# VH-VL binders against Ferredoxin-fold anticodon-binding domain-containing protein 1 (FDXACB1): the designs that were tried, part 24

Target 1, 94 residues: Ferredoxin-fold anticodon-binding domain-containing protein 1 (FDXACB1), of Homo sapiens (Human) (q9brp7r531to624)
Amino acid sequence: LYPPCYVHDVSFWIDQKKGFDELEFHTVARAVSQDTIISIQFLSRFQHPKTQQVSLCYRLTYQTCDKALTQQQVASMQSQFRKEIQQHLYVIPR
Below, E stands for the ipSAE of ESMFold2; O stands for the ipSAE of OpenDDE; V2 stands for 0.75 times the mean of E and O plus 0.25 times the DockQ between their complexes.

## First folded at step 13 (VH-VL; framework fv_sotevtamab)

Design x6 (from w6 with light chain H100Y; at its last look DockQ between E and O 0.61; V2 from the best seeds 0.00; counts 0 for: pae O 7.9 > 2)
Fold by ESMFold2, look of step 13:
Structure x6 (fold): chain C 94 residues (1-94), chain A 123 residues (1-123), chain B 112 residues (1-112)
Amino acid sequence: as target 1 above (94 residues)
Amino acid sequence: QVQLVQSGAEVKKPGATVKISCKVSGYTFDDYYMHWVQQAPGKGLEWMGRVDPEDGETKYDPKFQGRVTITADTSTDTAYMELSSLRSEDTAVYYCARDYYPDISYWRYFDYWGQGTLVTVSS
Amino acid sequence: DIVMTQSPDSLAVSLGERATINCKSSQSVLYSPDNKNYLAWYQQKPGQPPKLLIYYASTRESGVPDRFSGSGSGTDFTLTISSLQAEDVAVYYCQQYYAYPTFGQGTKLEQL
């Protein structure tokens, strides 16, 4: 059988002076999801034409091979992940 | 135009503390991180840590965490690296290095280096 | 930690001939937001600080002679000196800046 997977996108503004640490982003994702996030794909970079602020968008894929995930478990992990990146990465989730 | 000028060589005994200065000129000190890099005799380069001169925020390599303190004084455009509890393995040349101000990257490469400061820890 | 491994540790090359230095990272150093490999090369002569040669794997720093070139992608990178000059005798280091900076162990380039 093929275990279900759940896909959620995360979009956020960065602090351009401090910069964005992509490896730490991956590390936080693995920690919060207890390795349930199996794929992190960069989707886009957007620069706001008036403010010059930069936002990034990543796609997270949640899946396990040995236990069932529920939509509510994934939603909880996604919510916690959004909080954690705000605390650790100088970003503001959108 | 950009210059990073470090303090002179030091000879220390085990257990002592050394504080090395790095005075900058030719650019706006607050706009770039200042990094410190160790090079033991006949060895390669090892990153120690960095400071943001604007707000004093630091990051350290865990190997040096607890023994190294990196600071910046924007009134004199001078960065400092203090290494405590010196041991013979700390005998090395220490460099300050400015990162390049990249697009949006958190980590950076080093476009300007100080002349180096030899610290000798004698037994 | 991203481990950087250079090969060879030491290299002897005749004047006017090609020198090739390899650098391998333990993981990808591609930064997704700008799609560039975060790999730099430095030259260090005796008694001197390192000097930046190349960044983004293949972009020469201002004032670096055309005989220096960088190439590679993913985890495998190469510094090439197309025609060795006597002044190129030095130790060369690769460095990644995708994560906190780590350097290769260095490659000593000598004149045959």
Scores: ipSAE 0.747, ipTM 0.893, lowest interface PAE 0.9, mean pLDDT 91
Fold by OpenDDE, look of step 13:
Structure x6 (fold): chain C 94 residues (1-94), chain A 123 residues (1-123), chain B 112 residues (1-112)
Amino acid sequence: as target 1 above (94 residues)
Amino acid sequence: QVQLVQSGAEVKKPGATVKISCKVSGYTFDDYYMHWVQQAPGKGLEWMGRVDPEDGETKYDPKFQGRVTITADTSTDTAYMELSSLRSEDTAVYYCARDYYPDISYWRYFDYWGQGTLVTVSS
Amino acid sequence: DIVMTQSPDSLAVSLGERATINCKSSQSVLYSPDNKNYLAWYQQKPGQPPKLLIYYASTRESGVPDRFSGSGSGTDFTLTISSLQAEDVAVYYCQQYYAYPTFGQGTKLEQL
């Protein structure tokens, strides 16, 4: 049996002036997930045609075999992740 | 024409504080980050930090954290770099540099530089 | 921080010959959302501030002669001067801004 995996997407607006630190994004993801995120995949970049604001979308995959991981736990970590990136990476979750 | 004009050379004693200025013209000051770069004699370039003139937000290299203060005055289109507790190792040319970003991309390179300000720290 | 390492530290090239300067980053500076390498090259002559030559690893800044070119991706980059001119004698720096900006230690290019 393989341990369950949970997939969540996250989208957010970025500040092009301040930039988006993708390395820090990954670092925060690993920290918040307690290293249960096994994959972070960039999905898409969207630039609003009118406002010219840019949004990014990432797919996060959670999985671990050394401890129990529930859907509720992942949801909590995902929520925390959104908070952290908003506070530290100059992004606005959407 | 974009111009970054820095204040003149400084001579300071150890332990003193120096504050140099960088006045800009030819563009909207608060639309771009202003960076400061240190270059010791015969040495390479070292990033010190930057300020967002729009909101005053700063980031510093840990090497200078606690001794450097970068500010911006949008009323005069002038950025400042203040370095305290000066030591001989702080003897260097200091540059202000504009952070450029294109419309559809992010940072980040320095397209315009000040002429540099020599700061000499000696007893 | 991402460490930038240039090679060689110094280089002497005859006029008209090719000069090659390498730059290695401790981490990839390729930004996946834009698929661009946040790598720039600068030229600095004595008593002058650095001059931007190349950005995004391979895009030449306006006014920069065609003999200057940048290449590479990820962690390995190269600045090439196809035919060295006397005015190209200078120190060259690579610089990344993937996260926070850092510079290579510089490469002194002299005329042989």
Scores: ipSAE 0.019, ipTM 0.692, lowest interface PAE 7.9, mean pLDDT 90
ESMFold2 (binder alone), look of step 13: mean pLDDT 91; pTM 0.932

## First folded at step 14 (VH-VL; framework fv_sotevtamab)

Design y1 (from x3 with light chain A99G; at its last look DockQ between E and O 0.92; V2 from the best seeds 0.83)
Fold by OpenDDE, look of step 14:
Structure y1 (fold): chain C 94 residues (1-94), chain A 123 residues (1-123), chain B 112 residues (1-112)
Amino acid sequence: as target 1 above (94 residues)
Amino acid sequence: QVQLVQSGAEVKKPGATVKISCKVSGYTFTDYYMHWVQQAPGKGLEWMGRVDPEDGETKYDPKFQGRVTITADTSTDTAYMELSSLRSEDTAVYYCARDYYPDISYWRYFDYWGQGTLVTVSS
Amino acid sequence: DIVMTQSPDSLAVSLGERATINCKSSQSVLYSPDNKNYLAWYQQKPGQPPKLLIYYASTRESGVPDRFSGSGSGTDFTLTISSLQAEDVAVYYCQQYYGHPTFGQGTKLEQL
């Protein structure tokens, strides 16, 4: 039996001058999720045709077998993750 | 023509503080980060930190965190690196370096460098 | 921090011969959003600051002779000088900028 996995996408605008720290993004994700994230996949890059702003989208997959993991817990971690990246990575969640 | 011109060599005693300047010309000062890199004699390159001259935001290497202060004066197009509590191991050439920010990178590589400033720390 | 390890530490190459310097990162420096390797190479001569040669692992900086080339991806990178010239004698550094900027320890290239 495999434990349930939960998938959540996150999209955010970046500041092109400040740049996007992908390494830190991964670090923050794993910290906020208490290492329940088993996969972080880059999905797409979007550039607004008028404003030229750049948006990135990542897919986070949560799964653990050493403790119970519920949909609600993952949703909470995802919400906290959005807050953390906004505070630390110069991004604006979409 | 982009130019980074640093202040002259310094001789300091242990425990002292040194402040090095880097005056830029040939480009808009606030459009690029200014970085500082340490190179001990005969050794490699160590990134110390950077400043965004536009808003003064800084990032430092943990090795220097708490002892280094990087600032920028937009009125004179000059960046500064101040290193306190000097020790003999701080004897090195210090370079200011402009980054070139490519697509959407956060960390950078360095396309223009100052000529370097030798700081000697000895009793 | 991402640790950069160059090899060899030093090498001597005859004029006109190929020089190869390797650089390994402790983790991948491939940046997903633009699918580029965040790796640069510098040349440093005595008493001078480093000079940028290559960025994005394989793109030559303006003014750099075409005998210099960068290759590799992920964690393994190579700087190649196809035909060594006397003025190429220097110390070469790789630098990753995927994370907190770190440099290799340098490779001293001498003329044999």
Scores: ipSAE 0.845, ipTM 0.941, lowest interface PAE 0.6, mean pLDDT 95
Fold by ESMFold2, look of step 15:
Structure y1 (fold): chain C 94 residues (1-94), chain A 123 residues (1-123), chain B 112 residues (1-112)
Amino acid sequence: as target 1 above (94 residues)
Amino acid sequence: QVQLVQSGAEVKKPGATVKISCKVSGYTFTDYYMHWVQQAPGKGLEWMGRVDPEDGETKYDPKFQGRVTITADTSTDTAYMELSSLRSEDTAVYYCARDYYPDISYWRYFDYWGQGTLVTVSS
Amino acid sequence: DIVMTQSPDSLAVSLGERATINCKSSQSVLYSPDNKNYLAWYQQKPGQPPKLLIYYASTRESGVPDRFSGSGSGTDFTLTISSLQAEDVAVYYCQQYYGHPTFGQGTKLEQL
């Protein structure tokens, strides 16, 4: 059998003037997880009807072939990833 | 009508600095990024960097080793590109280009270009 | 950097004939939030700045003749001129804007 995998979604508001750099989003994900994020799937785009603010939602799948990840390790990576994207991508995590 | 008008051709010696202007008209200067693109003789197009005229934020291609400075003056609707420590390989035509701002994308394509400014670095 | 490779480097085509220029990216340029390929094509005539022809891989810019068309997806893209006119003699560049802008090396289109 394969090692367990963990699925976590991340949603965030973007700065519409600056825009969203999806390539950099992938780069940050690989860096903070040391390549244990094996899949990044775009789920949805939402525009708030009153403020016109846009949010995006992505699904992250964590897994490694070498060693099974723990729930705590994944939670730590997810938390750090949310912090890193806020600092580098003009986004505000939800 | 959107216009991007660049300053005239320049001849420089190695080690000098050049500063090229790009004056815009026909649109709100602070609504769009201003990019600079280098084209050496017989060569293709190379992106140098860009500025957001609204807040002055910049992004540069590392290939220019910190030698490029891009600025915007919203009081005159003019962008500038300054290239220092000039070398013979910097001989090129330099273009300013306006991006198109799609709703949410960070990187964009260029819908309007200046006429180009030839900089010649003679030995 | 996303490397853009055009082929051929030069192309000679008779007036009225079809010209085909290919562009390959080193990775996908599909932007997930709008499901569009972030690829543009430019025409540059001698002594002039580049002129935008195509964006989103296949959408013609306003004022561009119908004989110009773009196609492809992912990493493989094509610019087609269905019936070459004399004024189409130029250098053509593809450019991706999924990441920081990079251009193909250019394809010189000449009259045979």
Scores: ipSAE 0.788, ipTM 0.901, lowest interface PAE 0.7, mean pLDDT 91
ESMFold2, look of step 14: ipSAE 0.786; ipTM 0.901
ESMFold2 (binder alone), look of step 14: mean pLDDT 91; pTM 0.923
ESMFold2 (binder alone), look of step 15: mean pLDDT 91; pTM 0.933
OpenDDE, look of step 15: ipSAE 0.821; ipTM 0.936

Design y2 (from x4 with heavy chain Y106H; at its last look DockQ between E and O 0.90; V2 from the best seeds 0.83)
Fold by OpenDDE, look of step 14:
Structure y2 (fold): chain C 94 residues (1-94), chain A 123 residues (1-123), chain B 112 residues (1-112)
Amino acid sequence: as target 1 above (94 residues)
Amino acid sequence: QVQLVQSGAEVKKPGATVKISCKVSGYTFDDYYMHWVQQAPGKGLEWMGRVDPEDGETKYDPKFQGRVTITADTSTDTAYMELSSLRSEDTAVYYCARDYYPDISHWRYFDYWGQGTLVTVSS
Amino acid sequence: DIVMTQSPDSLAVSLGERATINCKSSQSVLYSPDNKNYLAWYQQKPGQPPKLLIYYASTRESGVPDRFSGSGSGTDFTLTISSLQAEDVAVYYCQQYYGHPTFGQGTKLEQL
């Protein structure tokens, strides 16, 4: 038997001058999730045809076997993650 | 032609503070991050930190955090690096270096460098 | 911090011969959003600042001779000088910029 896994996507606009720190993105994700994230997958890059703004999308997979992990807990961590990346990575969540 | 011209060599005593300047020309100053890199004699290169001249936002290497202050004056197209509480180990050549813009990554490589400024710390 | 380790520390090569310098990162420097390796190579001669040679692991900076080439991906990278010239004697550094910039310890390339 495997513990349940929860998948959430996160998309955000980046500032092309400030740039996107993918390493820090991973670090923040691990910290906010208390290491319950087992996978962070880059999904896509989108550039707005009119504004030329760039957005990125990542898929985060949550799973743990050492403690109970509920969908509500993951949703809470995902929300906190969106807040943290906005504060630290010069991104705007979509 | 892009040019980064740094201030001259400095001799300081331990505990003192040094402030080095880097004046740029040939490009729009506030469109690029300005970085500072330390190189002790006969040693390798160590990134110290950077400033965004547009808004003054900085990032520092933890090794220098609390002792280094990097600033930019857009009115004179000049970046500054101030290092306080100088130690003998701070004896080194310090380089300002421009990164490349635009880039969708936060961290970058350095395409233009200043000529370097020797700072000697001795009692 | 991402630690960069070069090998060898020093290298002596005869003129016209191939010089190979390796660089290893403690973790991958492949940047997912553009699928590029965030690795640069620099050449530094005495009394001069470093000079950019290669960026994105394999792209030559303008003005860099064709004899310089960069290769590799992920954590293992190589700078190759296909035919060593006298003016190529210098210290070479790799640098990752996936995280905050860190450099290899340098490789001193001498003429044999």
Scores: ipSAE 0.815, ipTM 0.933, lowest interface PAE 0.6, mean pLDDT 95
Fold by ESMFold2, look of step 14:
Structure y2 (fold): chain C 94 residues (1-94), chain A 123 residues (1-123), chain B 112 residues (1-112)
Amino acid sequence: as target 1 above (94 residues)
Amino acid sequence: QVQLVQSGAEVKKPGATVKISCKVSGYTFDDYYMHWVQQAPGKGLEWMGRVDPEDGETKYDPKFQGRVTITADTSTDTAYMELSSLRSEDTAVYYCARDYYPDISHWRYFDYWGQGTLVTVSS
Amino acid sequence: DIVMTQSPDSLAVSLGERATINCKSSQSVLYSPDNKNYLAWYQQKPGQPPKLLIYYASTRESGVPDRFSGSGSGTDFTLTISSLQAEDVAVYYCQQYYGHPTFGQGTKLEQL
């Protein structure tokens, strides 16, 4: 039996003057998940036609070879991650 | 045209504080980050930190955290770098450098540099 | 921190010949939202500040001669001077800006 893999997307608006720090985004993801996030894939960049705000979307893949993850554990990590990026990256999650 | 003009060379004793100015012209000062870079004699470039002149927000390299203070005065279009508790290893040329904002990234390259300010710390 | 390593540390090249300077980063400097490599090259002559030559790994800054070019992707980058001129004798630095800025140790380019 192989460990399950969970996929969750995160989308957020950025502050275009402060800018988006992708390296810090990866750093926060690793810290919150204790390296359980094994893949971070950029999916899309969207500019709202009326407000000109920019939104980014990333796909996070959770997996570990040490022990099986539950959906509840992953949901908790995803929730914490969304809070942490709002605190550290000048973003507003969606 | 864009210009970054720094204050003149300084000679300091160990334990003293130095404050270097960087006066800008030819652009809107509070629209760009101002960075400071150290270059010790015969050595490469080391980033020290930056300030957002619009709101005063700073970021510092851990090597200098606690000793460096970077500020901006939008009334005079001047950035400052203050380095305290000077050591002989702080003998270096210090540069101010502007980054350019145009895309969505947090970090940018440096398109304009000041002429440099030599600080000599004699023990 | 992203460590930037240049090679060689020094290089001697005859006038009119090609000079090649390499830069490696300890991790990718590709910024996903715009798909660009966040790598710059600077030239520094004695007693002068650094001068920007190349940004986004391969884009030449305005006023920089066509003989300067940058290439590479991810972690491996190259600055090339196609035909060395006497005024090109300088120290060259690569710099990443994917994270907070870090510079290579520099490469001293000399006339052979």
Scores: ipSAE 0.794, ipTM 0.906, lowest interface PAE 0.7, mean pLDDT 91
ESMFold2 (binder alone), look of step 14: mean pLDDT 91; pTM 0.934

Design y3 (from x4 with light chain P101L; at its last look DockQ between E and O 0.77; V2 from the best seeds 0.61)
Fold by ESMFold2, look of step 14:
Structure y3 (fold): chain C 94 residues (1-94), chain A 123 residues (1-123), chain B 112 residues (1-112)
Amino acid sequence: as target 1 above (94 residues)
Amino acid sequence: QVQLVQSGAEVKKPGATVKISCKVSGYTFDDYYMHWVQQAPGKGLEWMGRVDPEDGETKYDPKFQGRVTITADTSTDTAYMELSSLRSEDTAVYYCARDYYPDISYWRYFDYWGQGTLVTVSS
Amino acid sequence: DIVMTQSPDSLAVSLGERATINCKSSQSVLYSPDNKNYLAWYQQKPGQPPKLLIYYASTRESGVPDRFSGSGSGTDFTLTISSLQAEDVAVYYCQQYYGHLTFGQGTKLEQL
């Protein structure tokens, strides 16, 4: 009755000196998925107790009403998104 | 005591290039981005771009991209803004401004400003 | 780009009275990782550079008098001067730093 909905979390270490651009993160997510990501939800901020490194975790929800997405298409978009944020946002995906 | 001291006023002809300096003291120059802000007479503030003095990385507003070059010389603790192909609408006061590094944000606000440099572009 | 719109463009307020300046952003400036609004306020007197008053929407910078306060969340923000002093005559700007930096057009505050 409803189009398939896929939920994937992404977590990554940030470069605290360069900083994290959340708006650009949203922009990259929507561009890579051609707007099939309909929700981007911040989940958590974690600071490693020993190293003091900071990681962030976001939840991405993929859906479209025009064409049913497959699990393989979403996995490909998620993989590309992880590459794009590493290249553009000073992050290291976990 | 943090200070940002800019070079003096300039008068230029259309098509010329201007280069403004901003010498800093009272803090570690490499630790903070240096921004440049334009204010035309009687108008508001417009962000032009910034440099990270540590590695020279820059970001520019599209309005100025291609005409503006922002640099930092860590040996003299001096930032520079160069604006080429000057037009009469580039007549403005230009400010250098230091951002503050508060936590994990990429974009930041400005806690210290230079005194401003008036550039007049006239035929 | 996030468009910042201030209102009013100008106002006149009697000494000792309350001044209120509004700033609206075209989208939220709430930074999720620290849950803070990335909004600053600056004061600019004639012939001077801007001076930082408020950051994180409501935190006063050191040395800024108590009569200045900031409030609001998301897209709607307010700078309040509880009791206007003669030295408060200036142009006031809001600025977002959630994304690509943009300023409001400014609000000119004059003594009535």
Scores: ipSAE 0.811, ipTM 0.904, lowest interface PAE 0.6, mean pLDDT 92
Fold by OpenDDE, look of step 14:
Structure y3 (fold): chain C 94 residues (1-94), chain A 123 residues (1-123), chain B 112 residues (1-112)
Amino acid sequence: as target 1 above (94 residues)
Amino acid sequence: QVQLVQSGAEVKKPGATVKISCKVSGYTFDDYYMHWVQQAPGKGLEWMGRVDPEDGETKYDPKFQGRVTITADTSTDTAYMELSSLRSEDTAVYYCARDYYPDISYWRYFDYWGQGTLVTVSS
Amino acid sequence: DIVMTQSPDSLAVSLGERATINCKSSQSVLYSPDNKNYLAWYQQKPGQPPKLLIYYASTRESGVPDRFSGSGSGTDFTLTISSLQAEDVAVYYCQQYYGHLTFGQGTKLEQL
C-alpha cells in the first residue's frame, strides 16, 4: 500500500533588501513538518507591476511511511509553516 | 563616489574590547547592509556579521556570536564593530564591506570595502 | 554552513599564459527564485582590501579586464585569466552568498 501524499502551495512576498534565504526556507519546512515533506519545488516568481514587490510560490509535498499522515495534520503543519517563515524569514505570506 | 573609511589601528590587551568604525559616503547609508570581515595575518577572509542600518537588525557568524556587536548610526553614516574578550587569535585586519544587491537577491557580494583596520592583541 | 574549497592553494603561471582557479561548494549555490549562482570572485593584493571581480558566477564587475572570466554552476566554479599580466599576481577568493556567507581559503597566484 502506497502512502497518501498531500500537496500544498505557499506564496509569500519577499524583501529584496533583506533577501530570501531559500536554504533556511527548506530547513524550516522540514523542521515544522517533522521531515514529512518529501519535496519542495519552486513554482513561480511574481513581480507586482505597480509596486514592483516580488512574491515567490513553492509547492510542498508531504508523505511518510513511518506514521499515519492525515489531511488535517498536513494542513496544520502548513499553517504552522506559514507562521514560522514569517517569523524566521523576511517574508509575508500571501 | 562611494567611500568606506575605517578608524585607525588598535592595540589591545587580551580580555579587552575593541570598537572600530566605518564611515561611509557617496551613497544612502541605510539602503545597504554593512558587513564586517576578519583576516588574520597571512590567512583568508572570514565573514563576521552584518547590520541593516535601517532597522539595526544584525546577523553574526556563529564563530563570533556572543563576542561581536555590529551597530550603525544613521545620523553619522557610520557602522561599528565591537569585539569583546579579545584573544591573541583576534589579531587581524578587519574590513567593513558594503554589499550590493540587484532587484531580486539574497545575501550578496561586496562591491566596496574599507581600507581595513589592524587590531593587535598582545600581552 | 556551505564550505568553499579552492584548488589549487597556490599557482605559478608565466606571463601571457592561462591561469585557472577552481572553487567547489559543499552545496549548490544555485538560487531557484532567480536561477543565479550566488558565487563571487575577489582579488586581493598585499596591504589592500579584496576587490570584486566576478559576481553571479560569470558576471564581470565594472572595470574588470576582459581577460578575467568566471564560469560554472551548482557546485563547481572556475575563475580564468586568459592571459596572465604582471598586475594579476594576487590572492584570489571565491565567495558564496546563498545562505550563510563563506569564503574559499584563497589561491595564491604567482608569476612563473
Scores: ipSAE 0.314, ipTM 0.833, lowest interface PAE 1.7, mean pLDDT 92
ESMFold2 (binder alone), look of step 14: mean pLDDT 91; pTM 0.924

